# VHH binders against o67189, part 26

Target 1, 350 residues: o67189
Amino acid sequence: METTIFQFQKTFFTKPPKERVFVLHGEEQYLIRTFLSKLKEKYGENYTVLWGDEISEEEFYTALSETSIFGGSKEKAVVIYNFGDFLKKLGRKKKEKERLIKVLRNVKSNYVFIVYDAKLQKQELSSEPLKSVASFGGIVVANRLSKERIKQLVLKKFKEKGINVENDALEYLLQLTGYNLMELKLEVEKLIDYASEKKILTLDEVKRVAFSVSENVNVFEFVDLLLLKDYEKALKVLDSLISFGIHPLQIMKILSSYALKLYTLKRLEEKGEDLNKAMESVGIKNNFLKMKFKSYLKANSKEDLKNLILSLQRIDAFSKLYFQDTVQLLRDFLTSRLEREVVKNTSHGG
Short names: E, the ipSAE of ESMFold2; O, the ipSAE of OpenDDE; V2, 0.75 times the mean of E and O plus 0.25 times the DockQ between their complexes.

## First folded at step 9 (VHH; framework vhh_7nfr_2)

Design v6 (at its last look DockQ between E and O 0.43; V2 from the best seeds 0.00; counts 0 for: pae E 2.3 > 2)
Fold by ESMFold2, look of step 9:
Structure v6 (fold): chain B 350 residues (1-350), chain A 122 residues (1-122)
Amino acid sequence: as target 1 above (350 residues)
Amino acid sequence: QVQLQESGGGLVQPGGSLRLSCAASGFTFSSYEMSWVRQAPGEGREWVSYISDSGGYTYYADSVKGRFTIARDNVKNTLYLLMDSLKSDDTAVYYCAREDFDWDFTAEFDHWGQGTQVTVSS
């Protein structure tokens, strides 16, 4: 089957299809993230994330083959990121790809979502294993919304709140954000709060209140800001992620994965290992990712990374042991780090 | 103001064919996904088929898959439903519906046509 994410979302959450394996791809990545947020809310503890660059072949197949105790009575949603990296581990041997296809075809009790961070071309979709997934499962595309459609979405939201927005103010806002859906949702919500009493938004007011952050807000952006020690921006991004339904445990898992990789890289450097080889050994092969991890290594000492790992372990333990709000624990962590940076900068006097 | 007007319904014998049309005006038709929805006597509304804004993606309810074809003409602002191998169970009022979503991207139909009656009987 092949369809758009809008149609798929409607049917999946009301009368799910018989297919069990789906590929999600497209230019409008915010729509995929929104779908996954709703998916995670539905499945809660039965929502599982696999990272294709971090998990072994055996662990991957074990996670896909497992069902609930005695007959698979409780379904799970398995979400796979970086599937291309997993495919590279299999190499180009036809027999390994045939094994993967057989496992995917035989998923019975769970749902499997293979998530791509870009729009796949027809050639890519015609290659195995995706060609087979199109046959026994589904291909779901998140195409870019037209500028007209985005404009109407923004107008609809202001109208729902009874706010009259001047045409030049609206056009300014759309151009400022580059019609970016994540930026627009953040800025529109701010403008609604600002205009809640007077119900009118002028160009001057939009110029005063709105600003652009220039890119989509996602979990990896939060992790990037945290690891580069921009705790003020990280706090803002955290609030946005929670408001858009990102589960805090997803954030904790990604942070922990990155922190462990960085700590491992520090240890390998101390042993005299080549950094490029070390990065490859922990699954970092893309040149852009290598550049980012080099910046993280420069910004964080080995002790910084050890303390981060310990803090993440404490947040996880307190959340589970005392039923404390994981989001608030993350906020407290970031606030504490920000306070220590402020004290450091001001403690020797100007 | 958005307007959707269905036509092409009527009485058809089992195994027959019909072509429904939906004329759209008052909005940029090519920017919106569209669906056909039907309501049989004594039943709730049943989604039938979906087509993306470009027409490149279509999707069908299992009950009509292989028998119905959704299409659109973005130059003429018209949505179509080609119905083949009609059964008595296909008897319903058929509605043209514009797909939309709320701010949190929950799917919804925000505008409907008046409907056109399709009756399949011998």
Scores: ipSAE 0.464, ipTM 0.783, lowest interface PAE 2.3, mean pLDDT 83
Fold by OpenDDE, look of step 9:
Structure v6 (fold): chain B 350 residues (1-350), chain A 122 residues (1-122)
Amino acid sequence: as target 1 above (350 residues)
Amino acid sequence: QVQLQESGGGLVQPGGSLRLSCAASGFTFSSYEMSWVRQAPGEGREWVSYISDSGGYTYYADSVKGRFTIARDNVKNTLYLLMDSLKSDDTAVYYCAREDFDWDFTAEFDHWGQGTQVTVSS
């Protein structure tokens, strides 16, 4: 069974499913996290988390087989993270995979949620053990919401609080966050708090409050500097942001979003499309943002943007797979680029 | 203003078929999940079927599974319900409903049509 996270959430809490094992995956991790939060609330002490990279095979099987010894025990919810790592531990032995599948199939009293932090590929879903899980359990997908739907969600939230947001302000907020629901939630909450005495949010207000720790520290400044290839100043701003408690992942998300949009725009430009129309097609409608993006496009070649995207992907991978310090990786990235620029300038000036 | 208008209801014999339509306006239809809900006389509202924004995912109540088909045309801003093998128990007013979510993604029906009467009788 394949279901959307929306339908799954709706039915799970009203009518418990017969299936016991579910795979949660998708682009919208916020939805999965929200569901898990509700799940935790529902199950309380009977909510258990397993880490696939930390748990042994034996521990894994034990955790899944733990039947309430005492006739009155409440169902447990078992959430498994990093399941891919666990599979790697099992190796390529067919017998081990079969054992795993058998164990999962025999889960009767507990719910098991296998959580992926990304959308699974078709190949992954069609391979064992997920193929088998799909047959006796459920595959739950959290698909990306449309931009329009996200926009309406944000508007609704502001309206509920009696706040009117200017169209330009809203667009700026959406673009700034790259329509990331986790970031949007955070920023919207901040803005609501800010507007507690105000009934109208202007573009200037959103610029001031969104992703700003202080009047002098803004994630957007960092992004601007980086995209305009002022790496030295970008490093300083990065350190400031981190010192103020801004999470590096948040910075990475914004930067990645911008980089991808810029790359897309370069491609469209090469095809002869009108830049203004192209910007709108990637969700850039605000005049201020259009201006900024034009500057970024001028400062970066298609190759530069491609390299940036690849670098960001590497940073993300190293952070997630090898648990490296994201901040240090960002610093290294900036330092490396700075060094290259200095060499370029010295070679052309000499 | 969000508007939903159902049509296609009527009197049909047991075993017959009907096709319901819901015309949507006043919002970006393609961005919203939609459902059919029915209410029989003297009974509460019963969820019948769900369809995702793109139409890629559909769900049915057990009572109608295998008999009803939900579909949508996002170009025409229209929701459909094909009802086959109708039974007397399917007699109800059928409503088109838009699903909305808040930040905690609790789903609710925020807009309803006026409904269309379906009567299954010999």
Scores: ipSAE 0.613, ipTM 0.828, lowest interface PAE 0.9, mean pLDDT 87
ESMFold2 (binder alone), look of step 9: mean pLDDT 83; pTM 0.833

## First folded at step 11 (VHH; framework vhh_7nfr_2)

Design w1 (at its last look DockQ between E and O 0.48; V2 from the best seeds 0.47)
Fold by ESMFold2, look of step 11:
Structure w1 (fold): chain B 350 residues (1-350), chain A 122 residues (1-122)
Amino acid sequence: as target 1 above (350 residues)
Amino acid sequence: QVQLQESGGGLVQPGGSLRLSCAASGFTFSSHDMSWVRQAPGEGREWVSYISDSGGYTYYADSVKGRFTIARDNVKNTLYLLMDSLKSDDTAVYYCAREDFDWDFTATFDHWGQGTQVTVSS
C-alpha cells in the first residue's frame, strides 16, 4: 500500500486497517507531527516511542513483541524514530534483515509506525525491509502542500471566524511565514484572538502583531523598511531581530536576494520589458510581492540598488574574510545612511 | 464557482466494465487531491478511491481494490474511475469529491458533484 498522509489518516481513524506496520515519510513534516499528535491522543498511555539509535536489537524486538510491558492487553501504537540507525546496527546480513521482516510481518495486535524525518527516494523504498513493509503494511507520504492550498486554508479559517482580512494583509501574512504551516497556525490563531471583537484585520495590524512575535516577520519588516529608506525604523527592527537571536546570515540572504532582483528588474525595465512579466521571470509571482517590489522600485534608483549591492558584498566579505561582527557591520551601514539623511534634511529643511 | 460533473454511469451486467468521468471547473484542478465516493440505496456514503494532485499516489477501499482504477488528466481537468469486474454490490450513486483539509489538517471533502448512477443488474 502507498498513499498520502491525508488519505491515510482519514482511513485509519474510521476503519482500522488490516495492515499493522506503516512507514511515514515526506517533505511536509508538520503533517506527520499532526498525525502523530492525533495518534497520541487516541492511544494515551498505549502510545510508545522507540529511538532506533538508542535501543539494542534485543530491546527493539522485545518492544515489538505481542507481550506488552508498558500497559495492559489493549492495542498499542508503537512509533519508531531513527529506524535507519537501527538498520545500521543490524548490519548488511541477509539473515538479520529476514528476521526483522518476519517480526514486522507478524505484528498482529498493535500498530507500528516507522517515522522518517525526510522524504524517502524510490530506491530506498524499494530496498528491504521497506519493500516488504509496502507489501504487508503501508507506505505513507506527507508531500509539500501547494501555496494555493495553504492560502485557501488560511482564508477559510478567517472567514469561519467572521474576520474580514484585507487582501494585502493576507498576502503579507503568507509571505511573512514563508507558507510554513506551523508558523501560519500560530500567527493566524494570534490574529484571530486579536481581532475577535473588531472582526477586521488591516495590513498595519498584521505587521504590528506579527512583528511582536515572529522572527520571519521581523526580517521581512527590516528589509521592507530598508528598501523604502526608513532607516530609523529599520535600525529599531534590526535591534529587535538581534534580541530575538536571528542569525545575521538570514538577514543578509533575504536582503541580498531582494537587492539583486530589484537591480535585475531595473535592467529589464530599461530594455522595455513589461514589468509584470519581468517580475515573474525573477520568481515574483504573487500579487502582494509584485506590489511590494513596485514600491521598492519606485523608492530606489538603479544607482541606489548598485550601491546597496556593493555595500552588502562588503559586509559579507568583511564577515567572512576578516572575521568581523556581521551585526555591527549592518548597524554601522544603517547608521551611516541615517546620518546622510539627517545631514540632507538639515541642509534642505532649514 | 467550483463545479464537478460526473458522467458515464448506466446499467451494466455483472462482470462488466464501466468508465466514469468527472469534469472539473472553477478551480485549479491540478492542485487538489480527488476522490470517488459512492452511496448505495439505504446506506451512508462510502469512500471508494483517492488520487493525489499529481496522480502519483492512488488508494482504494478494500471492497474495490484490484477491480477499480482511478486516474486523472490534469490537462483536460478530468477525473476518471475505471470499474472492472462489476458486482451487484457496486450499485450506487458515484460522486466525484474534491479533497481538502481543516485547520487541524484533518482530511475533508469540500465539494461534491451531482453524482452518476451505476446499476449492476443481477
Scores: ipSAE 0.555, ipTM 0.807, lowest interface PAE 1.3, mean pLDDT 85
Fold by OpenDDE, look of step 11:
Structure w1 (fold): chain B 350 residues (1-350), chain A 122 residues (1-122)
Amino acid sequence: as target 1 above (350 residues)
Amino acid sequence: QVQLQESGGGLVQPGGSLRLSCAASGFTFSSHDMSWVRQAPGEGREWVSYISDSGGYTYYADSVKGRFTIARDNVKNTLYLLMDSLKSDDTAVYYCAREDFDWDFTATFDHWGQGTQVTVSS
């Protein structure tokens, strides 16, 4: 089965498919995120996320195992990220791939969603294990929407709210956002809120209210803010990320990775190693990223980084073991840090 | 004005084949996903098949999988449904439906044709 994300979403929530394993990929990742958000809402505590780069082979298979010791297990939705990394871990052994395929094929009660962060190539889809998955499961693609389709979508939304947007204002908005669905959604919602009882939005009004593409909120921005200890802004960005359906564990993953790298770098620095060489040793090769990491190192002591790592581990543990709300835990973490910062500043005279 | 007009329905014996067509006008046909939906007497509407805007992706109800083929010609603004190995249970009015999606990216049918009758009987 091969279908688009729109059709898949429609059918999945109205008439659950017989297939149990799905590959989600495409150029428009926001659509996938939106679907996953809805999925999470539907399944609640039965929504599980696996990270292919972090999970061991045995843990992975255990997680996919439907053998419940406890009778009457509710249907679960299992989302797998970084599946490619997991495959790399399995190596090139044919037997291992066969085992994986067998496990996936034997999923009967749960839904498994393998999520790729890009559009897969034909070669990838025709290779094992995805080739096999396509045979007993489904391939779901999120393609980019045409500009015209996006424009119509935006117009429709305004119309539903009883708002008329001037043509030049609409064009401005579309250009400003570069037809990015996530950005458009955010800006359109803001404009709707702004309009309130107004029935017409002018170009001038849109210019005043809409943000530039440079102000787009992403996970890396959040991480950047957090590592630079702007906790107040980090909280705001977190909320935005969540509202767009970004899974908090994705945020945690990136943040944890960065924190660990930073801690490692800090230790190496203390040993007198060259920082540039050290950064490369931990996989930081891009000059921009090097620059950012340098800033993070300046902003954080070794102790700060250690505490951050411990906090993140705690959040992860509470999320995975006790099924606590990861978002709330992150909020609490940030709030706590913010409070500490305020106290510190007050104690030192501002 | 958006218009969808189905044709090709008729009476056929079990095991027979039919080809349905849907002529589209009043919109950019190549920009919309399309579906076939059928309604049997006394029953609700049943989704039958889906095809993406480019025609690159198709989806079928389990009841018709392997027997029906959906296709489209974006130059001719026409949607097709090839129906093979027809069964009595396939008797229904078949509708062409234009798909759209809302702000939350939920796909919906926003326009329908008048339908064409397909009767499978010995």
Scores: ipSAE 0.385, ipTM 0.696, lowest interface PAE 1.0, mean pLDDT 87
ESMFold2 (binder alone), look of step 11: mean pLDDT 83; pTM 0.834

Design w2 (at its last look DockQ between E and O 0.55; V2 from the best seeds 0.43)
Fold by ESMFold2, look of step 11:
Structure w2 (fold): chain B 350 residues (1-350), chain A 122 residues (1-122)
Amino acid sequence: as target 1 above (350 residues)
Amino acid sequence: QVQLQESGGGLVQPGGSLRLSCAASGFTFSSHDMSWVRQAPGEGREWVSYISDEGGYTYYADSVKGRFTIARDNVKNTLYLLMDSLKSDDTAVYYCAREDFDWDFTATFDHWGQGTQVTVSS
């Protein structure tokens, strides 16, 4: 069996398939977490977790073995994390791998869920024991949802609560959260509470509410200030982000993504491509984002963006190769840019 | 307005074949998982087959596995059900159904076609 996690959970919780062993993997780990939460609710005390890096071979096989000859025991759900580490513990012992496959094939009364924290490669799925599990059990994938589907999910939730969301407010929210399902769900619920009396959400209101409580709002504000060359305010927001525990690598990733997109847009315009089409080619489709990126393009030359990218690469390299403090490197970068901007502002106005 | 219109039903002898089509409009077809669901005379609706939004994943009820094939054409916005080795038990109205999900990411059916009759007589 091979299917998506949406189809699987629909079937499993109503009319489950005959298979008893399933592999869960995928890029959208929040969907796997959601499924496992529902599984835990269903099985309660009969929900057990095994850690492949901690448990011995004999403990593992004992946990999977059938427990009752009189049929009084209840069906159990066994969830296995770090299965790859368990496989490494078996090593290249051919008999032990064959034993593992035989045990998994013969699960009859319980369900076994082998959970991976990433999307498995074709090579991994075609290797034993997963190849055999695909035959006698099932492979369940949690792919990323499309941005359109996520947008419609959010619109549906606001509509369900009778809240009218302005289009630019919605697009801002989606970009602020990076379409991250966990963050988006939390933010939408807060915005619903905020708009409970008024029944309408504007862009200014989303900016105000999200900024006050969301870590991603603060990172977006920092990036906006940096790209519009307000380095003094950018420094203050950077300090706030660090004090709230936002990891500097997250900041670096967002900055690098924006800088690369902007540089690519400059190069595509140089080749004569329409700006609207170019923006779509780098994943910028909604009107709010297009307007923001137009502002960033207006504020930054191609040379500015090239130099920004080089600076970000240097900061990343020094952080990794010399173990230098990423936060201090970011501060030094911004301070140097602020000094340049202050000199430009005061030196002449011709 | 979301529209789903089935076609291709009819009368066939046992062992025969049919191809059902479902024309979709009023939404981005390629962004939705789709299913076929059938309803036999005097019975409730029975799920038949599922296909993911890009077509990479399919799933079948045990009663039709090996005999039916679900497919989609996201350029023509059309869902298909290729039905082989038909039996009298396959007699039903066949519906095209659009998949959706709720806030807790549980799958639901949110739109249905009008159905097409398939009759398999002995």
Scores: ipSAE 0.428, ipTM 0.763, lowest interface PAE 1.9, mean pLDDT 84
Fold by OpenDDE, look of step 11:
Structure w2 (fold): chain B 350 residues (1-350), chain A 122 residues (1-122)
Amino acid sequence: as target 1 above (350 residues)
Amino acid sequence: QVQLQESGGGLVQPGGSLRLSCAASGFTFSSHDMSWVRQAPGEGREWVSYISDEGGYTYYADSVKGRFTIARDNVKNTLYLLMDSLKSDDTAVYYCAREDFDWDFTATFDHWGQGTQVTVSS
């Protein structure tokens, strides 16, 4: 079964599908994120995320196994990221792929969502294990919306709020955001808030309120801020990311990766190794990234990085083992660091 | 004004075939996903089939899967439903419906045709 994300979302929440395993892919990742956000809301504690690049084979199969030791097993939603990496780990052994397919086919009580961060090619979809998944599960695609559809969506939203937007203003907004749904949604919401008492939005008003694409809230911006120890701003950006439906574990993954790399680099530097060579050894080849990492290394001591890694591990553990709110844990982490920084500054000023 | 007009319904014998059409006007047809929905006497509305705006993706209810084919011609602004191997249980008024989605990307039917009667009887 192949369907669009819109149709899938509609049917999934109204009439649960018989199929249990779904592949989510597409050019418009925001739609997938939105769906996953809704899914998380629906399932709450029964919403589980697996990372294919981090999880062992055994852990993976255990997670998919319906053998709940606890008899009253509520239906779970299992979301799998980086599935491609997991497949790479399984290697080229036909037997392992067959085992995987068998496990996926035998999922009966839970829903499994395999999420890709890009549109899969036909060749990928026709290859195992996705070919098999397509046969007993569903393939869900999130295609890009046409400009016209996006425009109509925005107009509809304003209209629902009793706001009239000048044509020029609307066009400006669309161009400013490049028809990016995430950005557009943020800007539209801001404009709605701005127009709370106004019935008409003019071009001038939109220009004043709407932000350029350069101000897009990115996970990398968050990581950058955190590593540069701007905790206050990092906290704000975190909230924005969450509001956009970015899963906190995604943030954690990137942050952890960066922290580990940085720690490694710091150690190598202490041993007298060339930093550029060291960066390349940990997979940092891009000049821009090299520059950023250099800045992070300057901003963080070895001890700082170690503490960061430990903190992140703790957050991960609490999230996975105790089902604590990852977002809140991250907030607490940032707040704690912010407080420490303030204390340090007050002790040296005095 | 958005208009949807169904046609092609009629009386057929079990095992027969029908082709339904839905003529669309008053909107950009190629920008909307479309569905067929049917309502049997005394029953609620049942979703039958879905087709994406560009026609690249189709979806069917289990009750009609393998028998019905949804298609569209965006040049002619027409939605089609090819119904093969018709059964008595397929007797219903068939509606074409325009799909739209809200700000949260929840899909809804926002416009309906008047419907066309399909009767399968020996």
Scores: ipSAE 0.362, ipTM 0.682, lowest interface PAE 1.2, mean pLDDT 87
ESMFold2 (binder alone), look of step 11: mean pLDDT 82; pTM 0.830

Design w3 (at its last look DockQ between E and O 0.35; V2 from the best seeds 0.39)
Fold by ESMFold2, look of step 11:
Structure w3 (fold): chain B 350 residues (1-350), chain A 122 residues (1-122)
Amino acid sequence: as target 1 above (350 residues)
Amino acid sequence: QVQLQESGGGLVQPGGSLRLSCAASGFRFSSHDMSWVRQAPGEGREWVSYISDSGGYTYYADSVKGRFTIARDNVKNTLYLLMDSLKSDDTAVYYCAREDFDWDFTATFDHWGQGTQVTVSS
């Protein structure tokens, strides 16, 4: 049997299958964790976790083989993590692998869930013991959800609570979390509490709440202010980022990435290419980010962007060559821009 | 407003073939995973097959694997089930079902068609 984790949970919790051993794997690990949480709730004290890197072979077989001397045992759910590490302990001996397969095949009263922390390749699933498990048990896959499906999930949750979220606020939130389900659940629930009485969420409100929690959002705010030439506010945000322990090289990496993308977009504009297609070609697909990049392009000439890139390269070189503090070099660059100081063929760090 | 309408069922002899269709309207079909589910006389629902929103992933119940093929056309908003090598135990009403899940990732079928009868008799 091979099926999705969604389809499996529909049937398992209403009419459990005859099969007793299942492999859980996939790219969307949070879905596996939520399934196991529901499994734990169902089985309570009959929910047992085994760690393949910690248990002995005897402990493993004992956990799978329990039966009551008095004519049966209550059904249990046995969940096995790090099964690959357990297999390493068995070694390459054919006899030990045959014994493992026999034990798994003979599970009668319990359910056994072998949990992987990644999506298995087809070669891995075709190798023993998983090949045999696919035959007498099942393979359950937690595939990555599409971005559109994740967006609908979030929108449905806000609608359920009667909260009207602005489109650009929603898109910002999705980008902020990288469409990560665990982070989205946390941030959405915080935003619901924030908007519980007002019932409306604007972009500024999402940026304020998420800004307080996410370090990456603070870096994007700094980059936004710098590219829109609000150097005074950019300096204040830079100081905040450093005080929170954000490494200056991360700031430099993101700023350099944006500057290079913008410079590329300027060159594509000169060739007459469609701006939306050009943005997608440099990895800018989100509508909110497209809007921001249009603002950056309006605020910066090709010369501005070339000079920014050169300045960032000089800051990196000076940091390494003279062992100077990257933060101070970046602060000096911003101060120079704020004062409208003209730097002609000379680094401002010297 | 969400509408799922199955068609293509009928009477067929063992070993025969049928093609079921499900016309979808009232929602963005390309953003939803879809399934076929069947119900034989006197029995509960049995999931038959699943296809992801893009069509990139398909899964089948063991009872139909190798004989049935699920497909979708996101331009025409249509779900298909191609059934080959039909057997008497494939006799059932076949439903097109839209996949959904809630905030806690509890999976459901939130919309169903009216169903189409498939009868396989010797």
Scores: ipSAE 0.500, ipTM 0.801, lowest interface PAE 1.7, mean pLDDT 84
Fold by OpenDDE, look of step 11:
Structure w3 (fold): chain B 350 residues (1-350), chain A 122 residues (1-122)
Amino acid sequence: as target 1 above (350 residues)
Amino acid sequence: QVQLQESGGGLVQPGGSLRLSCAASGFRFSSHDMSWVRQAPGEGREWVSYISDSGGYTYYADSVKGRFTIARDNVKNTLYLLMDSLKSDDTAVYYCAREDFDWDFTATFDHWGQGTQVTVSS
């Protein structure tokens, strides 16, 4: 059965569904993220995230079938990202797909959420294993909200905080953000913080406080800044990404991948290998990416890259083993690097 | 001002059918999800059926599934509930309600009609 994210959220937290496997997809990723945030809050330590591009088939099945050896009979919420990549790993063998479907069908004690970062096409939904999932589980869609609905949501939020927003100010805010819910949330929160209780927000005030988040603010921008050692900007972008609801582990994954590739390239270069060939060997085939990676290699020594990898591994370990806040760990990492850079600059200028 | 007005209720025998209507005004009807909610005497409000803004998605309580059909006409700003195979347990005041969401996108009802009485009795 296909349902909207709103209805699903309402039902899920009031009357748990009989179905155990759900696909979450849609244009409004913010809604999905919001739901997942609530889910995480509800399940706490029993909230588990799997990454389809990183997890082995065996690990995947274990995670879904085995009542966590460590966890008592408590219901778990398992969230799966990059499921498509996992499917690719499984290959085109019918038997493998059947096994997957069987495993998913037999989930009884846990909830499984397969999360897509975009709206799935009809063809995707009609293909296995999603077709089968739709039969014994649920398909949840997060559709784009109307402009009017978004406007009303924003107004309601301000009103709840005792803030009156002028009509022209509101319209400006909506236009500035392009009715993007993630951006709106960020800007509205800023404005609320700016505004004392029972104040009127004018157009001038909104213009001063609100800014458009670049449509290009993505994880790759963050990685680019970090690898080019612009740590100050990287911190800002990180905060933006988090505010947009991007999961820190996604950031870590991309960053780790790039770091490892760069380290490999550095080693190959030292061995006298052709850089272009080397880049292709690590999956960098696009000319633009080649250019970027060249810049990263120029900006980072082998030691720098090694240290970066180690730091990322530590962050990952602390996040997974000690359940530390990944975002804070990343912030600390960047801050530490920034401090070192400042010290280096002061030592060379004296 | 947001207004919702239910109609179509009445007395019907078990196994009978009714069609409820809800006339909406004072807001962009096509931009809001809508629900039917009923309240039986001495009982709390029970959600009956949901329809998305475009009408593309419909949901039903288990108690009415297969018997009731929710529909909407966005041109006429009207919500409908087709009730077939009515049972005595369906006796209630039926309300149309506008779906809303808070900042955290928790679904709520922000406006209700006055309700229409449906009585199923032999």
Scores: ipSAE 0.310, ipTM 0.653, lowest interface PAE 1.4, mean pLDDT 86
ESMFold2 (binder alone), look of step 11: mean pLDDT 83; pTM 0.832

